# Ledger of designs, part 12: VH-VL binders against q9p5m9

Target 1, 257 residues: q9p5m9
Amino acid sequence: MAKVTGLPEFEDLHTKRKWMLNHMAAAFRMFGRNGYNEGTAGHVTVRDPIDENTFWINPLEVPFSLMKPSDLVHINSDGEIIGGSKMKYNTSGFAIHYEMHKVRPEVICVCHVHSIYGKAFSALGKPLDMLNTDCCVFYNNHGIYFDMDDVISMPEEGRRTAKGLADYKAVLVQNHGIMTVGTTVDEAAYLLSLMERSCQIQLLIDSATKVGERKHVHPTRAKAIRENADNPVGLYTAQQPNFLYEVACSNGELEII
Key: E = the ipSAE of ESMFold2; O = the ipSAE of OpenDDE; V2 = 0.75 times the mean of E and O plus 0.25 times the DockQ between their complexes.

## First folded at step 3 (VH-VL)

Design P1 (framework fv_axatilimab; at its last look DockQ between E and O 0.01; V2 from the best seeds 0.00; counts 0 for: pae E 14.9 > 2, off the site)
Fold by ESMFold2, look of step 3:
Structure P1 (fold): chain C 257 residues (1-257), chain A 123 residues (1-123), chain B 107 residues (1-107)
Amino acid sequence: as target 1 above (257 residues)
Amino acid sequence: EVTLKESGPALVKPTQTLTLTCTFSGFSLSTSGVGVGWIRQPPGKALEWLANIYWNDDKYYNPSLKNRLTISKDTSKNQVVLTMTNMDPVDTATYYCARLFGRYGYDEYFDYWGQGTMVTVSS
Amino acid sequence: DIQMTQSPSSLSASVGDRVTITCLASQGISSYLAWYQQKPGKAPKLLIYAASSLQSGVPSRFSGSGSGTDYTLTISSLQPEDFATYYCQQYNSYPLTFGGGTKVEIK
């Protein structure tokens, strides 16, 4: 991927919102193409660029692969629908995502899916090992929310998940899936697909132990790779091939702003 | 049964370094999510948080104390040590060690406390 | 730093009274709040965490409520053993900070 690609700049916030909604819909289409969908599960929340105390979320019943900007639901901080598509959305999912947005005001996008390898790996209750250079963006940069058997409210579940996320870019939610965050939709979405692939690769390596020893990226090298790779502009740029592919496949339903 | 006990000098002269040891039983700092913190209380005044250390050796300090604090642990001995440099009479307080709620290692409230040790700073 | 302001600083009450103590945070703390009870010469004892969750072994007459910046500890029917000083503590962000305390005295 080419370095030195910058974030777009906008003359007005309505154009920025349109850009954001197109990128949000494209992220869902990429998730669907990659098989991260599971029924009505999986949610992305994005902070509105015009009113930063409000958020956009996917509707419950629109397939990831068919998501359009016009399907997205505009929600206030109390979970009330205030605009966009007036379709139903997962209020519990929003309550959880909101806690991350609240604790970290710089977080524009929170992604969560019930993808196969992320869900499988999350059941192990352990962090990713640094087994390749691509996953080193997560070196000391992802956490775990360990589920204990207690009954708690959705806001409290969100607060505990946010603590597991800490200042990191990702959290493994035990027995549940993956969450990633970003300062753009593209950053969070790219990190989500990277985390899912990293889980898949590690599970494959762990299944292949009889054919060879695992080799880890040395912690000093992993730290250096993370410091270079955990770069919002770079991660945004890394997602652009996926975005452009989904626009090209959308038959005009998505737009480059 | 979870217990914590503070030990160290009861009297310290101004400018000296205070070293306090928290010895605990009924839990281990090898357990993921567990931590130990230090809190002090001057006579008749409110509680003041000093420092936390977690199982993974993450450390957090009260910034108002100008880097006077150092916290460390010895997991094999079930001990946490706090040092505080350049003691002054205003540092006269009861010093407590306490366990952080250890369910997730991210809940920074204190579910078990030691009895406290009174430290007086005077010449 | 998040400042925690407790009100009142002291109160007098009789056994059987309903007692309410408030904590006001200088900014939102998202229910990352604990309440402690401290008797003279003793260490604090955790009563409530997460604003409203009772610690194991705490009598049900204690309850916590609130959101955002405003939080309340309620003792529904004061008992003789409840005469103590009560502290709130936020854990939304470092540094961890305590309220100034509320002394509950016999009327």
Scores: ipSAE 0.000, ipTM 0.437, lowest interface PAE 14.9, mean pLDDT 88
Fold by OpenDDE, look of step 3:
Structure P1 (fold): chain C 257 residues (1-257), chain A 123 residues (1-123), chain B 107 residues (1-107)
Amino acid sequence: as target 1 above (257 residues)
Amino acid sequence: EVTLKESGPALVKPTQTLTLTCTFSGFSLSTSGVGVGWIRQPPGKALEWLANIYWNDDKYYNPSLKNRLTISKDTSKNQVVLTMTNMDPVDTATYYCARLFGRYGYDEYFDYWGQGTMVTVSS
Amino acid sequence: DIQMTQSPSSLSASVGDRVTITCLASQGISSYLAWYQQKPGKAPKLLIYAASSLQSGVPSRFSGSGSGTDYTLTISSLQPEDFATYYCQQYNSYPLTFGGGTKVEIK
């Protein structure tokens, strides 16, 4: 098993790229395992470590559960394919994500899926309540993009989404789903799954109010938890069990770099 | 239409330096992700990768031959040049240039090939 | 270096036969594998990339499969023009390496 001692360092950026692509593919497989697939919806963008003005994105045709590093598409800021897979990708999705990458240059990875509970909760147009310790990483650390019933361009949607994201780690897109960001693929992917589960938990609690009154984590405690949990190393580490699981199940398609 | 063509001497003496030129059309080495590689094949034997060069002038060599190989490009002429020093009869082979699309982590396969040029090393 | 062991080195088959060629990598290559066809006196031709993706213009009777270290090229129904030597090539890491080749001969 891989060591979980921190963020790996690479002297060779090509190796780092390989590392990133494997973790990116693994993230998709986790998403697939968790049932986040919805047709061709949902995508992850990753800033390339060699050419930082370019990005990797998933193809339209590949189920999340079957994602391989070799399936991923390398594109420039204009959306042109410059390497990787030659398969088609969601150009609208990239247009949205690109705006987020522009305003948050430190963001390496943006994750977006059309998962069940993220979609359901996003229809309420309100932030998450701090109802358990796990979700407290999002305490004053997630935003909302409200649907204003406008017909807008994809770049404008991206700009509005980015505004909702602000400097947070996640954004709920009303009537659409959830998006997360990270400095590593693993950070963003873990936060995505955590946000999805947090939405699920809250919906369950909200539906069970007849059996008891909801209890919130105290704001002081929630803040303390966020400050401890919201760090790149911890969040990367938190994703490693999922990554290693996907590696073990990949039949050699994924590598531990 | 993508085309590549190898040119150089058909006969080289032992210890001499081989210089091969790949002239191509239908694509440009100014395009991001594009590369050109050299592969050789001794008569009746398998293919052996020699070197790659990419649009950004990144270069990769077969480590077994690295000290003997130099690859360069002239984008304006659509040419890639391979030099191999200290030639030996064992280096007798058909030498191919071929197009790549991508760097490390990309699809580093060869989608278009030249016809190849036979190089014989003999005294 | 990643070694590619290709098998068999040669095989005899008839038109219409199903032909399978195997390529074994010394380590996992994550589907970064290409297949080429080479006819006598000609340059290799790309058939398959990314282990299972068919190159444009290649007949559908050609297919690639596999994962990890084990990969196969399959010709579902051998045609007269398919008698040639086939090579696998990994591009998981440098140096790029080819298999030893499989010569498909007419029975």
Scores: ipSAE 0.154, ipTM 0.709, lowest interface PAE 2.1, mean pLDDT 93
ESMFold2 (binder alone), look of step 3: mean pLDDT 92; pTM 0.949

Design P2 (framework fv_ebronucimab; at its last look DockQ between E and O 0.34; V2 from the best seeds 0.00; counts 0 for: pae E 16.0 > 2, off the site)
Fold by OpenDDE, look of step 3:
Structure P2 (fold): chain C 257 residues (1-257), chain A 124 residues (1-124), chain B 111 residues (1-111)
Amino acid sequence: as target 1 above (257 residues)
Amino acid sequence: EVQLVESGGGLVQPGRSLRLSCAASGFTFSDYAMNWVRQAPGKGLEWVSGISWNSGSISYADSVQGRFTISRDNGKNSLYLQMNSLRAEDTALYFCAKDQPNYLYEIASYFDYWGQGTMVTVSS
Amino acid sequence: QSELTQPRSVSGSPGQSVTISCTGTSSDVGGYNYVHWYQQHPGKAPKLLISDVSKRPSGVPDRFSGSKSGNTASLTISGLQAEDEADYYCSSYTSSSTYYVFGTGTDVTVL
């Protein structure tokens, strides 16, 4: 884990908004770089720092790898576009995320993607095992949404997903994928990528049982690791290398604020 | 059982206004987007307008943009279409249609239930 | 384009198989799996027949099937029956100013 350096402080909320939007765009670019883009699926919502009853969301038709801060759509709680990009956004995605924001007001960012290993692991309908120290941030800190129903509405799916999320930082949606939450975009985005890698690692281990037995991190150790790792500052810091990488590759489209 | 019942159609002169209603039952109306689709006599289907579950997202076909207004009252399980500046080409059977979510791509929906339609005739 | 292109009419004898094409662009049919099919009998409201290119709703016979290749979606009716005589419409999400677009419709006649 990266050294804890602290969260930036802003005297001006407009500057903070700009900061958040750049990190949001960078998160998408990281998602794209990691191959998480799947059609129009996958969304990130961020609560606006100025008007906290409003949100930012990604547009429908911009590839994750090409996301710019100016592409992001500003919407109110009713889903009306009130600023930012005028491009269409995924109303179903917002419907789901909004339900999560409603029950978790402290959550600033919700991330959801249809990534390969998240989808694959979610099909097993079970939680992650603590098979390495990195995934221990999710020790008793991730939920599962088991009941996929094709007949339900998107808001209802959101409510059910939120129920699965509970007070945790992540939720596995059965046969669907993964979702994470955070108090910063970077926290949520880092956790999303970590969850994806955790799913991948477990699937590899589970596929290697002929080679040897699975070894678990001891619960006491896992708990200790979670208690240390699951903090906003540390998780934000952990995302910074990814953010800086995207900035460096953005040809000036992303800014360090 | 899902039911959609349109009303408000009739004969009007060009330039006049008409308001259509759709009464919905048998499902949680407030959770679903709703649409208007019309069909001119002997012609095909044309999407007219759509509105999200909470009215936050509204869209119109180019042919009606600026003239028609879609709205809903979730408390009354009702969908509306205010049609202003009516033209002869607006003559059609107007259907209300319920959206069904797409869980794969999380965006586009299909219309799983339709009303019987209400006829609007615009003629001088 | 304001509409997806369908053949005006298709005909077949009972028991035969018929296929209806729905051609769009990369901005609609070709871009996503958002193609749906509706059946409409004379004087009746449209009925959902196929969703998401190939998914059959409950109650729809398995002799109805959907597929897509490139910018063209297809509805196939196998074992054609007299009751299948109707108009069929495809639809798709579109990235244009219009959120939904319908096909021009196909009249299926059972000979």
Scores: ipSAE 0.416, ipTM 0.797, lowest interface PAE 2.0, mean pLDDT 93
Fold by ESMFold2, look of step 3:
Structure P2 (fold): chain C 257 residues (1-257), chain A 124 residues (1-124), chain B 111 residues (1-111)
Amino acid sequence: as target 1 above (257 residues)
Amino acid sequence: EVQLVESGGGLVQPGRSLRLSCAASGFTFSDYAMNWVRQAPGKGLEWVSGISWNSGSISYADSVQGRFTISRDNGKNSLYLQMNSLRAEDTALYFCAKDQPNYLYEIASYFDYWGQGTMVTVSS
Amino acid sequence: QSELTQPRSVSGSPGQSVTISCTGTSSDVGGYNYVHWYQQHPGKAPKLLISDVSKRPSGVPDRFSGSKSGNTASLTISGLQAEDEADYYCSSYTSSSTYYVFGTGTDVTVL
């Protein structure tokens, strides 16, 4: 049976790429299983481990739940397809994600979905409250992109989203959804699902106002939890049960490298 | 001030090739999709080809598919149309047209700025 | 290449209103609100007049208006002026064969 493993190290960058693509496909399958899909919306970009000026992205027409490593599209910084499946991809989604990768070179993976609770909470125009210990990873570590009701280019949308992201791990895109970043696919994907669950929990708590007053995690404790939890190795490890489950359900289409 | 200037038109014989260029200025060229639209003498507008801001999506009208190639050089703020195997019916004034920015869930493609066009005449 | 159907010519006297129709299918005009209108004076490049059925860009006079019903979009010019004498084209996004399709064009004559 597959078991949880820590963050691997690779000397062969082609093996690292294969590992990355399997984890990228598994993240999409997890998103599909959790219901984060919305038509053809939602994109993940991953910086290539061999040529760091190039990226991998999901194809436009492959469902999240059916994503395979061989479906993924390799593109350069100009958006030209240079390898992989060579399927069509959403060029607007790349334009937005590229701005994050550009201003934060350490970011390997950017995840974005139009999940239900993230969309619902993003319409309120406010940050998450620290109402439980799990969401404290986002304490002073998530931002908001406020819609300005103007018409702008996709790269400018990306630059404004990057401002909302700042040096954080997540941004709530007003009226739109959730975006997370990480130094691995698994880090960004885990944070995405955690943000979605955090939005759901807060909406439930806010709907229960007649039961009692909300109790917040004290800011001093929230800060301490964030400092411990905002740990790339720990966040990668936290995603491994989801990765292993998707591999097991893939009937050999995904593999552990 | 947005400006689009086409060049490279001329008189060519059927079966030959011609390369059109469009020099763009006054806007951030690399943010926008671009299109070629043609107009045969005395006739209406016909969309020819379009290319996304980063060349990741390219489309052609059925009448030119396989013969024409659209491309762009964002470093030179330039749009190109390579026209091979030219036919008499390709005779037209060719316009460079700037598209609008698109959001992920909206298709809001309309051409707000046009060049003055470059004339291509294909005659034996 | 498919085209949206427009009347070949429309005429009116100064101060009158004229309406130009643009008829497509459920795959273009009927299915989407991405219908646009362009004005083209002789020897000049086309100019965007109306976007997204009814939106007027800055600098376009308010006597130009657009609407849509079913598979037919309409451009109305109220209070015709001599300078409105031009060719007018509609365009639409299409899901059927290309990303864009133009109408056949309408020659507006001010009498």
Scores: ipSAE 0.000, ipTM 0.455, lowest interface PAE 16.0, mean pLDDT 88
ESMFold2 (binder alone), look of step 3: mean pLDDT 91; pTM 0.935

Design P3 (framework fv_danvilostomig_arm2; at its last look DockQ between E and O 0.00; V2 from the best seeds 0.00; counts 0 for: pae E 19.4 > 2, unsure alone 74.9 < 75, off the site)
Fold by OpenDDE, look of step 3:
Structure P3 (fold): chain C 257 residues (1-257), chain A 121 residues (1-121), chain B 109 residues (1-109)
Amino acid sequence: as target 1 above (257 residues)
Amino acid sequence: EVQLVESGGGLVQPGGSLRLSCTASGFSLSSYYMSWVRQAPGKGLEYIGYIYYSGSTAYASWANGRFTISKDNTKNTVDLQMNSLRAEDTAVYYCARGLDIPFSMSYFDYWGQGTLVTVSS
Amino acid sequence: ALVMTQSPSSLSASVGDRVTITCQASQGISNYLAWYQQKPGKVPKLLIYAASTLQSGVPSRFSGSGYGTDFTLTISSLQPEDVATYYCQQSYSTPPEYTFGGGTKVEIK
């Protein structure tokens, strides 16, 4: 990924919050556009830039494709609604994400969806193969959580998921789906869509093994690609076309800050 | 009904300390920012500081170091500790609820009746 | 600190008059501006937030406008019950240091 000018800087944290929430809403709209909707499943958490022990999360009843910044819910670390739309949200989802935020304090955004190919691939209980250059951002940079068969508390599930995530940018939750993290909403959201596409591509390739032999990106090359691609600025930049698209289609509901 | 009641005001000598308390009812402090604002006799309003949902605090530059805000969510109280008081600190001190709305800043939608602090020898 | 300059400091007008109060910020504050009314011997009351949004329960004769550095509070038709001191307040500064204007005392002739 190309490195560009950098991340936006804000002197005012309230403006930054507005910026973050617009990008958060746009991320959901992209998720909706990509068909990641599954009932009320899937959620994104974002650490508030002003009160960093609080978070924003999506409400249950708003379709991804219709998400507005004003729909987003502000919650404290105990899960109490403290601002925003005051709509109900997935408390279990927050409990899981909160454990991840605790272990990874640099993480600003956690994304999780129940998308088709993420769910399908996660059922195989194995990591992605490096079968194309785009997915190489995940080369030794994604984990797996295998222990979904036990009946456990949501916080414990969060801790186990976080363990699978380790210091990586993504985690495959077996029989569940994919989860990504980022230092910006855009980074996490882009990685989520890329992970989904990577799962799709691999499933296609694996289904075509009778036609030809699978070819892997050489590990040396994969490593080099990851080192170049896995940077906050590049990954933020990679999401901007998606963000701008959503803004253009939002009829003024999303703003460029 | 939302209600804020300040207490602890009174006469204090220069260099002295005083602790004000604000008791909130009708809402939870865990869901709102709280602020202290003062008004000297015949003068305007002056912002002192905030306490956020999580208990994090912010202060006016002039107040930082001498004034400390704290809260107890279980008791639904907010306190203002004032140290090294000066004559110019004489004022009515208000606690106010901060309204945090999406894409906006905190505004003060509810105010207590205020408590008078007089610093005099 | 961000400075809010309010003008005039005082004014006297007749019932039914249009009254205008201005507030100028030392730097751009977008629309992060509120107006308060404080009647004699009473506590401040929020009138307008986000520069132009009327607080619930406030009479429609009150309005706010402005963006950036220059803001205006307008009373379209001054009423006897509007006798008060009015304050602007910025909520833009980071870290939070929400300074008030000096106030405008409004009286009836």
Scores: ipSAE 0.026, ipTM 0.578, lowest interface PAE 4.3, mean pLDDT 92
Fold by ESMFold2, look of step 3:
Structure P3 (fold): chain C 257 residues (1-257), chain A 121 residues (1-121), chain B 109 residues (1-109)
Amino acid sequence: as target 1 above (257 residues)
Amino acid sequence: EVQLVESGGGLVQPGGSLRLSCTASGFSLSSYYMSWVRQAPGKGLEYIGYIYYSGSTAYASWANGRFTISKDNTKNTVDLQMNSLRAEDTAVYYCARGLDIPFSMSYFDYWGQGTLVTVSS
Amino acid sequence: ALVMTQSPSSLSASVGDRVTITCQASQGISNYLAWYQQKPGKVPKLLIYAASTLQSGVPSRFSGSGYGTDFTLTISSLQPEDVATYYCQQSYSTPPEYTFGGGTKVEIK
């Protein structure tokens, strides 16, 4: 089997869709292996490469760790199932994700999970500090959606979340967790796991303040690191070990295209 | 013991030039970045710019290419060349060292005594 | 441009008084804030960095607090040698864009 490295190009959009769905399923398996699952919570939407006004999303009842390309649900902008599996999906989650896709047409993938450290940190209502070099991809590159304690429609919830996302790659959704975006599934998924780990590290450091003082990456260096690290090809490449591991563990249910 | 000593201040006409020097002792410039900060009479502190241990420099936008920082690691000195001076450049000029080596540009733990530059007719 | 606003611009207090000085950033700066003391006719001296960490050799009557936009410097019991102008400085911006507050002049009544 030929190994795929770097960002692939496809002339056949049906092949591109197959590639994308395998990477989407692998991202879910990685999320499950890392413990980011929580019941039916958590959603990934991916813009279809053939009909760019339609999307793929995970079904409610398939465990992250068992996701297959054939489980994924193809939906139109109104939320109607038009292909893929016929399984139920979270219509409120899609309504929120759609607002991000609508405002930022270049965004191919939106990831959101209820992972432990992302949820914990999101409850603090403040941005990540640059406490290690890997976190610096988020320097001036993540926002916050603040809970306003009002009852609103899901499209308006999505619009407020999109405002917090702005032109960044990530947003902390207050009291909910993490949302990341990317031009590939792999980019968004890698950023999600990196943000989760960054939240974990910061919470551990903040718990240890009596042991030692926090030392930040200086803003000049953080900016330089972000400019280098916020690179779609680089982030896609950084995810490939995770993708290949999930393919190897899938007993043939995932394919390298 | 860390010491910073500025020199070269004095009276200069508007439009003139002046070169300030900062001699460092008790540490090596190869391990620290250095900055220049000024204080107009009766006014607050204003950041001018820095030079990294590597020799790379940057300047506040108001300095507008009029000021140049350079260093000599062998002499352990940092210089500030000031050109096209104006009356509002009248100030005490301080040399300052960054806290926490390396990469520490955030806070200034040692300051020189300053040298007065007066720009007047 | 990130602006640091100090208040008050000056104050007078008696020896032994508790003195507080505030500094407000125009946007969030995390804990990237320092306090400097400049006694009359002297050079600035670093008191506090990272908002609340006391620099070595600084008396324990000085303390700093704050996170985000609002910061305070507290002198728990004012001494005659504390007569000075106090400056905050943000270090959140990329160099050379550091900015200082306008200063707070502390005097004895």
Scores: ipSAE 0.000, ipTM 0.371, lowest interface PAE 19.4, mean pLDDT 86
ESMFold2 (binder alone), look of step 3: mean pLDDT 88; pTM 0.893

